# VH-VL binders against q17rb8r558to768: the designs that were tried, part 10

Target 1, 211 residues: q17rb8r558to768
Amino acid sequence: TAELSHLTKNVPIFVCTMAYPTVPCPLHVFEPRYRLMIRRSIQTGTKQFGMCVSDTQNSFADYGCMLQIRNVHFLPDGRSVVDTVGGKRFRVLKRGMKDGYCTADIEYLEDVKVENEDEIKNLRELHDLVYSQACSWFQNLRDRFRSQILQHFGSMPEREENLQAAPNGPAWCWWLLAVLPVDPRYQLSVLSMKSLKERLTKIQHILTYFS
Short names: E, the ipSAE of ESMFold2; O, the ipSAE of OpenDDE; V2, 0.75 times the mean of E and O plus 0.25 times the DockQ between their complexes.

## First folded at step 2 (VH-VL)

Design z06 (framework fv_zigakibart)
Fold by ESMFold2-Fast, scan of step 2:
Structure z06 (fold): chain C 211 residues (1-211), chain A 124 residues (1-124), chain B 107 residues (1-107)
Amino acid sequence: as target 1 above (211 residues)
Amino acid sequence: QVQLVQSGAEVKKPGASVKVSCKASGYTFTSYYMHWVRQAPGQGLEWMGYIDPSGGSTKYNEKFKGKATMTSDTSASTAYMELSSLRSDDTAVYYCARDLTYYDILTGEYFDYWGQGTTVTVSS
Amino acid sequence: DIVMTQSPSTLSASVGDRVTITCKASQSISSWVAWYQQKPGKAPKLLISDASSLESGVPSRFSGSGSGTEFTLTISSLQPDDFATYFCQQYNSYPLTFGQGTKLEIK
C-alpha cells in the first residue's frame, strides 16, 4: 500500500543484508556514499532508508524492508555506527541511482487479513503450534548460537493476542526468520509473502527440517 | 590469502605470565570469531575459549576462567591470549584458530584456518 | 562435558589400504562433528565438517559418516601423505571437546 507516498519514490537503498519488520539491524557504515545517505535521512527528518540484499541480475533484490534510524554514532575514523530497526516491507518497482548509492520506487507490502471465523481459528491453532516448535528449536540450540542471537536480536518476542493486529503479522515470525539457518532465496520468498498462513507453514517446514 | 601468524616460543618460570599474539591477514578480522586451543606434549587438543573481535565479547572454557584472558586489537588485526600464574602443566603449544561468525549460522564452531602454534614451556 | 573417545589410539597400515577411524560421543551430538589431520610439528588441518561434508581441497579418498553418538572417518586408498594423527571434535555444546587422537603409522 502507498500510505506513505512521500517515501515511495526515489527511496535510498542500502544494498547489504536482509532486514525484517520489528527486528533490530545494527549497521557499521564506512563507505562515504552511505554516510552521505544516512546524513541526508537524518537532516530531512525521514530517518528511514531501504535495505535490500545484492542481486547478480538486477543490482539488488526485488523485495526489501525499510529501516528506521534509532541512533547514530559518527566515529573519528569516518565510520558510522547506526542503530536501526526494521519497518515496512516493500516491493521494488523501479531502480535508480543518486550520488553513488542506489534508489528505488517502491510499494509497501501488507498481509491480507483473514475474515472467516473458522479460518481465523485454524490460523490461531497453526500459529500456536509453530510458536511452540520455534521455542523448542531456540532452547535446544548450541550455546554459542543462542548467545549470539540474544546479543544481536534480543530475546524471541512473545505471542501477540491478536494475530492480525500488525500489517506484517506477529513479530516473532520475523525474529525467527532472521535467526533461522536458511538460504537467502528462501528468506526473500518468505519476506515477499502476503499470507500469514503461508508464512507460518513455510516456517514450520524449516523448523521440521532442522529438527 | 588467509594467514594467522603467531608470536614466537616462550620459556617461563612458574608464577610468571605469558601473552601470545595471533596476527590475522587476508580477510576482514572482525567478521570471524577467534578461538584458542592448546596441546600439551604428546596429548590431544583442548579448547580454551573464543573472542568476537567486533565487540570484544568472550567465552571461556570453565577450566580456564581466571587463568586465561583473551583480548583483540582491531586496528592491528591481532588477537591475544594471556596466561597468568603459570604452572608446569601449562606447558603446551597454543594455537589460534578461526571459525565463522554470526552471519553464517549454518556453520559451526570448527576451524578452517589455524595459526602455526606458539610453544610455551614452564620450567623451574 | 561431552567426552569424545577415538579408536584405535594407534593404527598401522600400508599404502593402498582402506582405513577407518571411529569416534564415539558420550551423548548425542546429532551430526555436529569435525575431523582434523595433524602432522608432527604442524597445526591441525580441517578435513570434514558436519560429520560428512568434505572441506575444499581435501582429497576425495577422505570421507566421514555417522550421526548421534558414533562417527567414522574413512580413507579409501591410503597415500604416503596420509600418515598423521587424526582428531574428531564435537561442536554440539560448550565446552568444545576433541577426541584423544588416532595416530596412523606406516607399517
Scores: ipSAE 0.000, ipTM 0.471, lowest interface PAE 12.4, mean pLDDT 86

Design z07 (framework fv_zigakibart)
Fold by ESMFold2-Fast, scan of step 2:
Structure z07 (fold): chain C 211 residues (1-211), chain A 122 residues (1-122), chain B 107 residues (1-107)
Amino acid sequence: as target 1 above (211 residues)
Amino acid sequence: QVQLVQSGAEVKKPGASVKVSCKASGYTFTDYAMHWVRQAPGQGLEWMGYINPYNDYTKYNEKFKGKATMTSDTSASTAYMELSSLRSDDTAVYYCARGEYVWGSYDYFDYWGQGTTVTVSS
Amino acid sequence: DIVMTQSPSTLSASVGDRVTITCKASQSISSYVAWYQQKPGKAPKLLISAASSLQSGVPSRFSGSGSGTEFTLTISSLQPDDFATYFCQQYDSYPLTFGQGTKLEIK
């Protein structure tokens, strides 16, 4: 959207967890700096901010995902309950600070489209194979874990007719990455990829490890 | 604090089976694969395989297929390794070890159990 | 299977010495090597991962280097607690394999 496209400089950054395109990211916010950040986002009409994990150097990661605020409740006890959903991925170009919270200048990431007919056919075959492996993995989880995932992330998205219609590729890839029990550093590596083929290949590798 | 506590030493006769346990604490049991590594007296370390407690998936070193069986009990945060048809050359210290998965590769071991000595003798 | 070969098999040294242990992989494993220290009667302890990443709580006198097929563990100023057996491990492919070990003994 226009809001998202315009917001590339001095973007407010919530340093907390991984976030992924199309995936819900509900937040419970107590920290005054972040309550201020979210209130400003709503009052200015942008209704979005960036989400990054902490870096090992006491900073934040070079890649993240924009969060769009869908609903917010400011509670009398100082809590903010914020319902968000992941939007565009970004790469961090420059880091800054504003009133105790981090900011960044960013560039948005998009998958590089495959144009060759044979490569598109191979991509569809890989996609269908990995999707089937993902479905099998999820259905074979113990009932309690499957229930917990459904409660937090919802159902696994269905296959999309056009694999390259969305700039970030199929939604189910991001849902799966959010639910797989791997270290955030490895999830961040996949988030940074601009190739759907590379991302599907790496997801398949992870699924094989956990299958 | 992460801790892996294994069952006590076992003495078995040839042809018997043995089941070693490894109780995990200090972390979410289902977040990490549990690997088994053995060490014969005065020898090096030999990887046997792993179990993923999240989905009960097992991967065995080809040498141990049909010989070792790995299982887990998530309610008890305990992994098990059973070794069947014991021979004298199965005499070793058996370790459980927590696997740290690395993107683009496999596991190295950040925490180890204290080891279980299994002696096979008549 | 990837074969990991350590040299030397046994190393005699004195406190304060600089000690180097080498590990060679039979094929390229990028930087996917870990180093462990094992004292008699004890489980192995992780020292280094990814060829050169020192684990939290491990003294800075330990360092690792290398990529591809040649890897090195160095102890810059040997302490009494360092007399132990050291193992390298590749995690590039299954089955996971270890070097045969290097016994570091008092000279």
Scores: ipSAE 0.000, ipTM 0.442, lowest interface PAE 14.6, mean pLDDT 87

Design z08 (framework fv_zigakibart; at its last look DockQ between E and O 0.16; V2 from the best seeds 0.00; counts 0 for: pae E 14.4 > 2, placed apart)
Fold by OpenDDE, look of step 3:
Structure z08 (fold): chain C 211 residues (1-211), chain A 123 residues (1-123), chain B 107 residues (1-107)
Amino acid sequence: as target 1 above (211 residues)
Amino acid sequence: QVQLVQSGAEVKKPGASVKVSCKASGYTFTSYEMHWVRQAPGQGLEWMGYINPNSGGTKYNEKFKGKATMTSDTSASTAYMELSSLRSDDTAVYYCARVYSSGWYEPDAFDIWGQGTTVTVSS
Amino acid sequence: DIVMTQSPSTLSASVGDRVTITCKASQSISSWVAWYQQKPGKAPKLLISKASSLESGVPSRFSGSGSGTEFTLTISSLQPDDFATYFCQQYDSYPYTFGQGTKLEIK
């Protein structure tokens, strides 16, 4: 996973879809304002911007995910195909505008670590259970859909030995969240959580619903 | 409330262009494809194509390639369809309609429609 | 293109009648058929998806059936509010196509 710089002020915001840590997020950029945004991101050397879903009240959601530009292909007509991957989650502190695209002051989110041994044990058990359920769910998908998911998002990440090694928790959780056919509002709620236990619990509910 | 609100009726001369808007509200705009359907007077429904606001991808009915151009503005939760080189036979009511799309699951039907935009092409 | 042949084109019925509209696809399309109701000057309203799934808020007197190439919309007991034009649609493959419509009018 690409490490993003600590850009927290006037972060360019792409208002489009949900993005998640470690999850690839390919973009087709065709709007002039976002063409400009992408160009500037490259020119300034940051090669990153925030991704937020739209919000009817606030233009874009209070939470999002940074995207790291891995590659960009500029098309002759000014459009671009951008290869990005999810980085840090963030909460929006202040909204702004710059030359037609949204900006935000943000703070980054990190999981709260569980220190109690019993809680860690319980967390591990929950994690393993939900992972198993996720695998089962994915395996039961129709072949064509499974193939589409794999093509777009890649394979489901493997289980991690240390659940708390990364500030965003296990990568497979985000992968799964990205592929589950749930309302973005629900996905957003999970994205905003700083408790792995809570995320796993919500994910489990979703899996149960679709099982 | 989930709804699609389209722009008002248009009267155009042959050869002109028209751009119809479809503003979405009450749902996540980028989670749904926006399809366009035409209905000529007294006729049936004809699928024109769709845009995926999330990816920017479009698919057109071959019949409308070169005629219709579909775009979207995610910040405004609005889809647009421009018709060029208008002819009398382009006179119709044009509807936008959403289809839930995760990109990975079974397709769905048009569950929400705009109210339609009448485009009249006359000399 | 997949052709959806809808029948009949016009149907006269009375309140309380059982009404059936048929749509035949030119090729097998599994269950990817939707039914819409359209009233004059209004946009179509989705009634049934996936051949037999009743949409939320749609009265239970409406039902859909069929798979492959033959599909039917049934209104078990026609109500005054049901007089309208009905369309079938396939969304199995592009381009999506509609039946020519069935105008259900009062007898």
Scores: ipSAE 0.017, ipTM 0.552, lowest interface PAE 8.1, mean pLDDT 91
Fold by ESMFold2-Fast, scan of step 2:
Structure z08 (fold): chain C 211 residues (1-211), chain A 123 residues (1-123), chain B 107 residues (1-107)
Amino acid sequence: as target 1 above (211 residues)
Amino acid sequence: QVQLVQSGAEVKKPGASVKVSCKASGYTFTSYEMHWVRQAPGQGLEWMGYINPNSGGTKYNEKFKGKATMTSDTSASTAYMELSSLRSDDTAVYYCARVYSSGWYEPDAFDIWGQGTTVTVSS
Amino acid sequence: DIVMTQSPSTLSASVGDRVTITCKASQSISSWVAWYQQKPGKAPKLLISKASSLESGVPSRFSGSGSGTEFTLTISSLQPDDFATYFCQQYDSYPYTFGQGTKLEIK
């Protein structure tokens, strides 16, 4: 939801990598334009900016995720290490520029809630099945890859009691999407979905491919 | 110029502790894991573990768990490896070496090594 | 733990010779093996990664091959600068393990 109007217009965009709700995204900032962007984000008190992957047609992708600044470490050589975590997803409406970095007018994305009790039951069953497949995939990885994932992304989030409590759905879905070795086109497709059922189904197909 | 520069040689008595430093330069310190490898006189190479300076996370070879402690100081671009309760069989050259950590699905080899720190444990 | 076994432990050769060093893993490690050269009093130097990828700046006379459990390092025409100890290393799983080393000596 676009309720905070000052966070929907002329939003600064870091063009670099995929970001996902609840997933850590540590960044190294050495370019002057991005140093300025981060400094402004901190000084204005928003402590947020958008993250998008590059795009050959439009300089950056049509969908992205807001990053919330948790901590900043200033290095002696002038670089900054910025600890961030993914927040709300967004769709890009208009593109712009400010002092060398990209900006965008955006609209936030939220999952459409399922209200019917039978549909909620089916969603829960699909969720539990896909979560079990995710656990099996992760546990069957080579120790090297498992250790790297744990260090970079942390442990896979536990199941949530209410699948629809968060506007972006369960955190483990986004953690898994961040760690699966899939094409950015598929990652963007999943990020843009407003249906938890559709997202779980797509994740299931990806896991089956890698099984 | 990418370099790892280690602290100088140490001579310690049994039961003492030693802390070896490894200062990185010429690259982004937090983009690489820092691994530690030892080599006893005339022997082969033995992997001890690593620290990820970006997360602070560590992984130890079970043989060194509780014996070695790895830390890092991001502001100084320096990694540390401390050995406690030194014994004569800890006499070795201790190397730091970097591993690219940004490609979690693609493991990397040790492309840059420190010059080594000789630790001698004698009475 | 994955055990890496090198053969031979010592190899005597002459300049211009073709030499081959082998490394066997106790279980499959795909292609996750590296080869290092070490000269007396010096740190190891990376030669080959991912079984066959030549490190930048390393002479083309060095080559690596193999997958699964058996790997080889070949020097096609030995030069005086190549007399050193060579180590293989697996980085498929923790703990990382090295072969015991092969000392390449002048005949």
Scores: ipSAE 0.011, ipTM 0.503, lowest interface PAE 9.7, mean pLDDT 87
Fold by ESMFold2, look of step 3:
Structure z08 (fold): chain C 211 residues (1-211), chain A 123 residues (1-123), chain B 107 residues (1-107)
Amino acid sequence: as target 1 above (211 residues)
Amino acid sequence: QVQLVQSGAEVKKPGASVKVSCKASGYTFTSYEMHWVRQAPGQGLEWMGYINPNSGGTKYNEKFKGKATMTSDTSASTAYMELSSLRSDDTAVYYCARVYSSGWYEPDAFDIWGQGTTVTVSS
Amino acid sequence: DIVMTQSPSTLSASVGDRVTITCKASQSISSWVAWYQQKPGKAPKLLISKASSLESGVPSRFSGSGSGTEFTLTISSLQPDDFATYFCQQYDSYPYTFGQGTKLEIK
């Protein structure tokens, strides 16, 4: 519909942290501008806003992830506790402002599907290898970090039968990127990828670095 | 473009308090934690703690709990650190430095520092 | 608290020399080490993060290496501007801690 098409124009942007598809992103919102932004998203019924990390050159990064509001609790002192989960990834096309918070015109990103039968087989082989490496990494993690990850993010999502069914690829990839102790600038690069093969290759390189 | 500008040098008597400011410009203030680092004359660096200006949350090095109070004013893009009950061994340069607030378990280094504020405590 | 121990505490060197400064952590900190340069009367400047990642605008003669408990900062060919005090810092666990510093002196 026309109202849903506004989800690509003048999209409200929370400039804070890295968000990933399917990954919970709980927020404590203190600033009046972001309280206003969230109130408006609820009142308009969209219940979504974009999350981008800051950028020295452009105020906020060229890529981000939509957050879907699951619940909001307003505290007596004026703060808000916002329970969100990551949705669609996007590229920023144009930047704007509204009432003190950033806005953007955006283009949604989806993975480019591989259709060649031999390439699908190779992709599945790579996927299974990297998934196994991720499980090994998690099991070999120091007990303190493993416990913290489980407490905050839960268990790694299970493998999916169809690797390319979801527009952003397997959920476990995003879970892993959310918990990995890597540089945000590098994570932003992975967020922007439209190739599952490239994403898996990058994750493999990260896991090798920590092995 | 990114800059942290601290308030000027302070000379105080023992028992007084001092409030140091750190004004941010060129970036989104609420996207970064503001950390404070102390350097006594001729000495190394000592991490004091931080404030998250988005949430108002703080974390203090145990050594400075009760001595330092970290606050922020997001409308002014300014972080503050107040030292109470000053003693001569509080004489130091105090730096603010930013850390990207990148999520749960992604530590980061201090990429931008303020110029430092010299606090001298003498009777 | 994680103790970061630098060696040497003072290093005398000439322009053009290759210099290595080491930092040892009292427990494993993976790669969560930064290196800073500080000149007298000035704030520290970030050189290296994540043990080996060179910050933008830092000359390529600076490099870092190591993981676990031992880390090195290397300057491949000293320039006059490199005479300063260098600090390592762990940012794996709170409280964040710095090494005691290495003063790099001319001559």
Scores: ipSAE 0.000, ipTM 0.456, lowest interface PAE 14.4, mean pLDDT 87
ESMFold2 (binder alone), look of step 3: mean pLDDT 93; pTM 0.951

Design z09 (framework fv_zigakibart)
Fold by ESMFold2-Fast, scan of step 2:
Structure z09 (fold): chain C 211 residues (1-211), chain A 122 residues (1-122), chain B 107 residues (1-107)
Amino acid sequence: as target 1 above (211 residues)
Amino acid sequence: QVQLVQSGAEVKKPGASVKVSCKASGYTFTRYYMHWVRQAPGQGLEWMGYINPSGGSTKYNEKFKGKATMTSDTSASTAYMELSSLRSDDTAVYYCARGKYGSGSYYKFDYWGQGTTVTVSS
Amino acid sequence: DIVMTQSPSTLSASVGDRVTITCKASQSISSWVAWYQQKPGKAPKLLISDASSLESGVPSRFSGSGSGTEFTLTISSLQPDDFATYFCQQYNSYPYTFGQGTKLEIK
């Protein structure tokens, strides 16, 4: 359908910051091109657009995350506050332009499921260990910084009983990536991963670094 | 381009102190830990510790606790390493190195300063 | 402390040769090993991280392998620019430790 085709071809891209599945991404929109993009997303009923960071060699990175528009608050000075939440991750297949903003043809990313019982058991053990390390890291932050994180990103998501139920893996991994003080290049690398085990392993190393 | 530029060579007497600087450019200084590594003449590399420029927290190799002091100046994008009570076996080239947490590891040193030679002699 | 032992300490080779340097850890360090190249009077340069991940800008003739306690750095076809000292480093545990170095010199 037209609706479905709009989700993978000529997808409007907001080139600004990192976005992650399930993580809130509030935006202050004042540039005419992006005000037009947001208005079109609302009026056509798609209420979605892609978010990518800038890339030195390209206009924007090869990987990003879809943002779903939850609410829009229009300010008297012409600015808009757009409440969004991260949806599906994607890889950029082709870049384009439309009325001053970037567009892309995209391919959605999903984690590769682990089928072997022993590997699933090992994945759960790794998950529980890393989750515990994440909780410890967050609780040991200075109170001021912990409060700022809670205000901007909310509470750390609870552990999920089935680690592979969601296509993007557990929500807490993405929340943690959003709050960890890590290089955007590293964040982009982790966003592009299709293995929950690889993602948990890299998160574990970052947490050990900040211990 | 990422660059780490260190202060010049120092010659000190036993018992003196020396302070080496490392000025960073080409990246956001507070996003990466700064590590210090020394190399005695004709010998291998020895990790001394790191400083997190965001907040100033440090971690030292036990061998250098009470001997080395790491500090940073965020406004100047400069890290410092001071050695006290110098002895002849502190004669070495001292390097600052950026700790990278991208591409599978946060403890690899992707960029290094050119090194500062510290010679301790009477 | 984890002790990193390199072999050989010195290796003589000719341009075009395949050379292998080994690094052994005193206890398991998973894949948390980096390899550095150091030329006389210069700072070390990162070649490989995570045992086998080639750093951007490093020639493809360099490769790394291994896990646990035994790791190798291989140069498939030596070039004149490759004569240098090579160091392995573990970053599994504090304090981070380096091997003693392998000096690669022209035969």
Scores: ipSAE 0.000, ipTM 0.422, lowest interface PAE 17.3, mean pLDDT 86

Design z10 (framework fv_zigakibart)
Fold by ESMFold2-Fast, scan of step 2:
Structure z10 (fold): chain C 211 residues (1-211), chain A 125 residues (1-125), chain B 107 residues (1-107)
Amino acid sequence: as target 1 above (211 residues)
Amino acid sequence: QVQLVQSGAEVKKPGASVKVSCKASGYTFTDYYMHWVRQAPGQGLEWMGYINPSGGDTKYNEKFKGKATMTSDTSASTAYMELSSLRSDDTAVYYCARESYTVYEGDSYTYFDYWGQGTTVTVSS
Amino acid sequence: DIVMTQSPSTLSASVGDRVTITCKASQSISSWVAWYQQKPGKAPKLLISAASSLQSGVPSRFSGSGSGTEFTLTISSLQPDDFATYFCQQYNSYPLTFGQGTKLEIK
């Protein structure tokens, strides 16, 4: 039987790459500090840790995403293959250290729900337009790039009928952000947004730029 | 290669305490959790709990909470298990065992790849 | 707690015999069972993990099978060195629990 922990104080942080809600994030782990961190996450029953990119002014960025551990496979050469999937987004409130790895006090991010009926209609229209642009961009990629994306990230998620059902918005937005060839600063900016409208607008501008 | 060497046999009176040691060698002591398992005379094996040598984190089987205390000394690569308020039914062979584990679909699965030779604790009046 | 029940409690056999020991879990444990061999006065030794995964250095005459609630340990051609007590252990959930043991003795 697993035990749950409160996951807002002294949250273990893997400083490596961008992670996004619902998106697979496979990791190759060989550093002893991270093997220890992952083992602790498993044994406490939380089976989660935070993922942040590095930052030159601080040890890591002000925003990140929780990763849920799905599978761990230990290789004979001392490496570990850790299959994870992105969960909740967070903002870093305080930074710390524990046994060689970073920790943080965090607050979770959720999209602000749009309640006005006209704004919901406009949001749906924007969503449908951007989704179509994303599909066109992906289908028009060179076959080898498309195959590589499918192998690493899987298929592009289907559209969701209720755009505001999930706290992080539609899954396809995060899948797309993971595969778009944009600067991590832009990716981090989009991850930090609490407005689905702002996120769709920014994604649209990125897609138009690469068209 | 990997060795777990435990302290020698102990004979104690009821109400006393005993501290059993387990010295590890042949691997990085802090990389593996250390578990304690006991075996009463003529009986099967009973899991008592574990200690994480790297952080000092412990987990006890409910039956041993308030009875057993697990600690470690990383500089000596040694784990300890102390039993307090000994009773005659604490008479058993106490083993330390190194954890091996895997994770599948988010759940952890633990078994024991190396065992100490055992420490016999006899509680007799 | 998950209860592990082994059968038989005692088994008499001759060198060269095929021997099977059974372990039943009180609830489904998927494949998360390990088998240990214990000789008198010695610590247990790991033989098999994940129901069927033979550990390095363990003779190929040992094999494990099963899933869910019923598991078996088989010794295909019994050798003198195999007379010992065998224990199964579930590791599906805490607390970790062991079977009561099967003593394999000379006929």
Scores: ipSAE 0.000, ipTM 0.469, lowest interface PAE 13.9, mean pLDDT 87

Design z11 (framework fv_zigakibart)
Fold by ESMFold2-Fast, scan of step 2:
Structure z11 (fold): chain C 211 residues (1-211), chain A 119 residues (1-119), chain B 107 residues (1-107)
Amino acid sequence: as target 1 above (211 residues)
Amino acid sequence: QVQLVQSGAEVKKPGASVKVSCKASGYTFTSYWMHWVRQAPGQGLEWMGYINPDSGDTKYNEKFKGKATMTSDTSASTAYMELSSLRSDDTAVYYCARDIYYDYAFDYWGQGTTVTVSS
Amino acid sequence: DIVMTQSPSTLSASVGDRVTITCKASQSISSYVAWYQQKPGKAPKLLISDASSLESGVPSRFSGSGSGTEFTLTISSLQPDDFATYFCQQYNSYPWTFGQGTKLEIK
């Protein structure tokens, strides 16, 4: 059924930067191959493509995030500004090529739900602790850095009542990961996680390191 | 306080299988990836693969695909590495090692398990 | 695969000497290199990560430097406890690879 339908085969891949669920990812597109890719995405009605960081000149990472096209602005100099937002995460199963841009067969990642009541309670305690640490870290940044983050990524998302309502977990985790001054390899490893507990624990470890 | 304790030495015949264990303590087992690294006698270190104990996801070095199988038991805080169809060139010390921040450098290592394959 | 080549393979030195071990990657690995010390019959011990970040509890006489394709581990004033085999490891690209090792021996 439609609910179970997914774009998983020959998915177009923009090889450029990290992308995260719910996080805005504005793109400035010059290259003909990517203009073609975006045009096709719009014309087919999918309005989505994958985003992966490069691994080498001939390769891209094993994990990425789908980007949903929200708007396209055409500039007089031939550039296109594409407003996107992160959607589902994925793991790359097979790499390909189409008309100069990369493609992939993928499988989508979702967090594994915690069902045990005691584990849910522990998860909420961890969540609340890490959220507090994140808020403290952000407020202690120099005004210049805070302003730049707010301009690029917007404000930190509010805490969600149900930690497991979204398949990718709370939005603030992804916003924070996008703004933390950590190596892309750390960001990629966190993106690959299917456990909210593991993701929160890792984020806590990073925040403690920078405190 | 972090400790990785591996199972004892094994002596096996060619064609046999062996399963090495690595019991973790002093940290949250599911929060760190576990890697396996081998060292043949008098040789250097060779990365075999890793397991994410929380998801069960694995990644193998191509050289060990079909030879090694990595699993974990979260209730026991134990990682396992099984070698099948043993050959004499599988003789080595096998280490489990904990990932730093999940970026493939290793901050804590097990003491090693010697696997000897003799015919 | 990225090949990590260490030089020298064997190094003889005296206590108090400044010792340098080099590790060369076959392609750029940014700063994603770690250094390990291994004594006979023991597991490797992490000394340095991210090319230059000294691990907690490791003596300050150990230092790392480099980026791209050439990295060095330096021991500023060799102590008796430092005679061991040293390995570099890249973690920029799959599969993760180690250098062949440098054995540091008493002169």
Scores: ipSAE 0.000, ipTM 0.439, lowest interface PAE 15.5, mean pLDDT 86

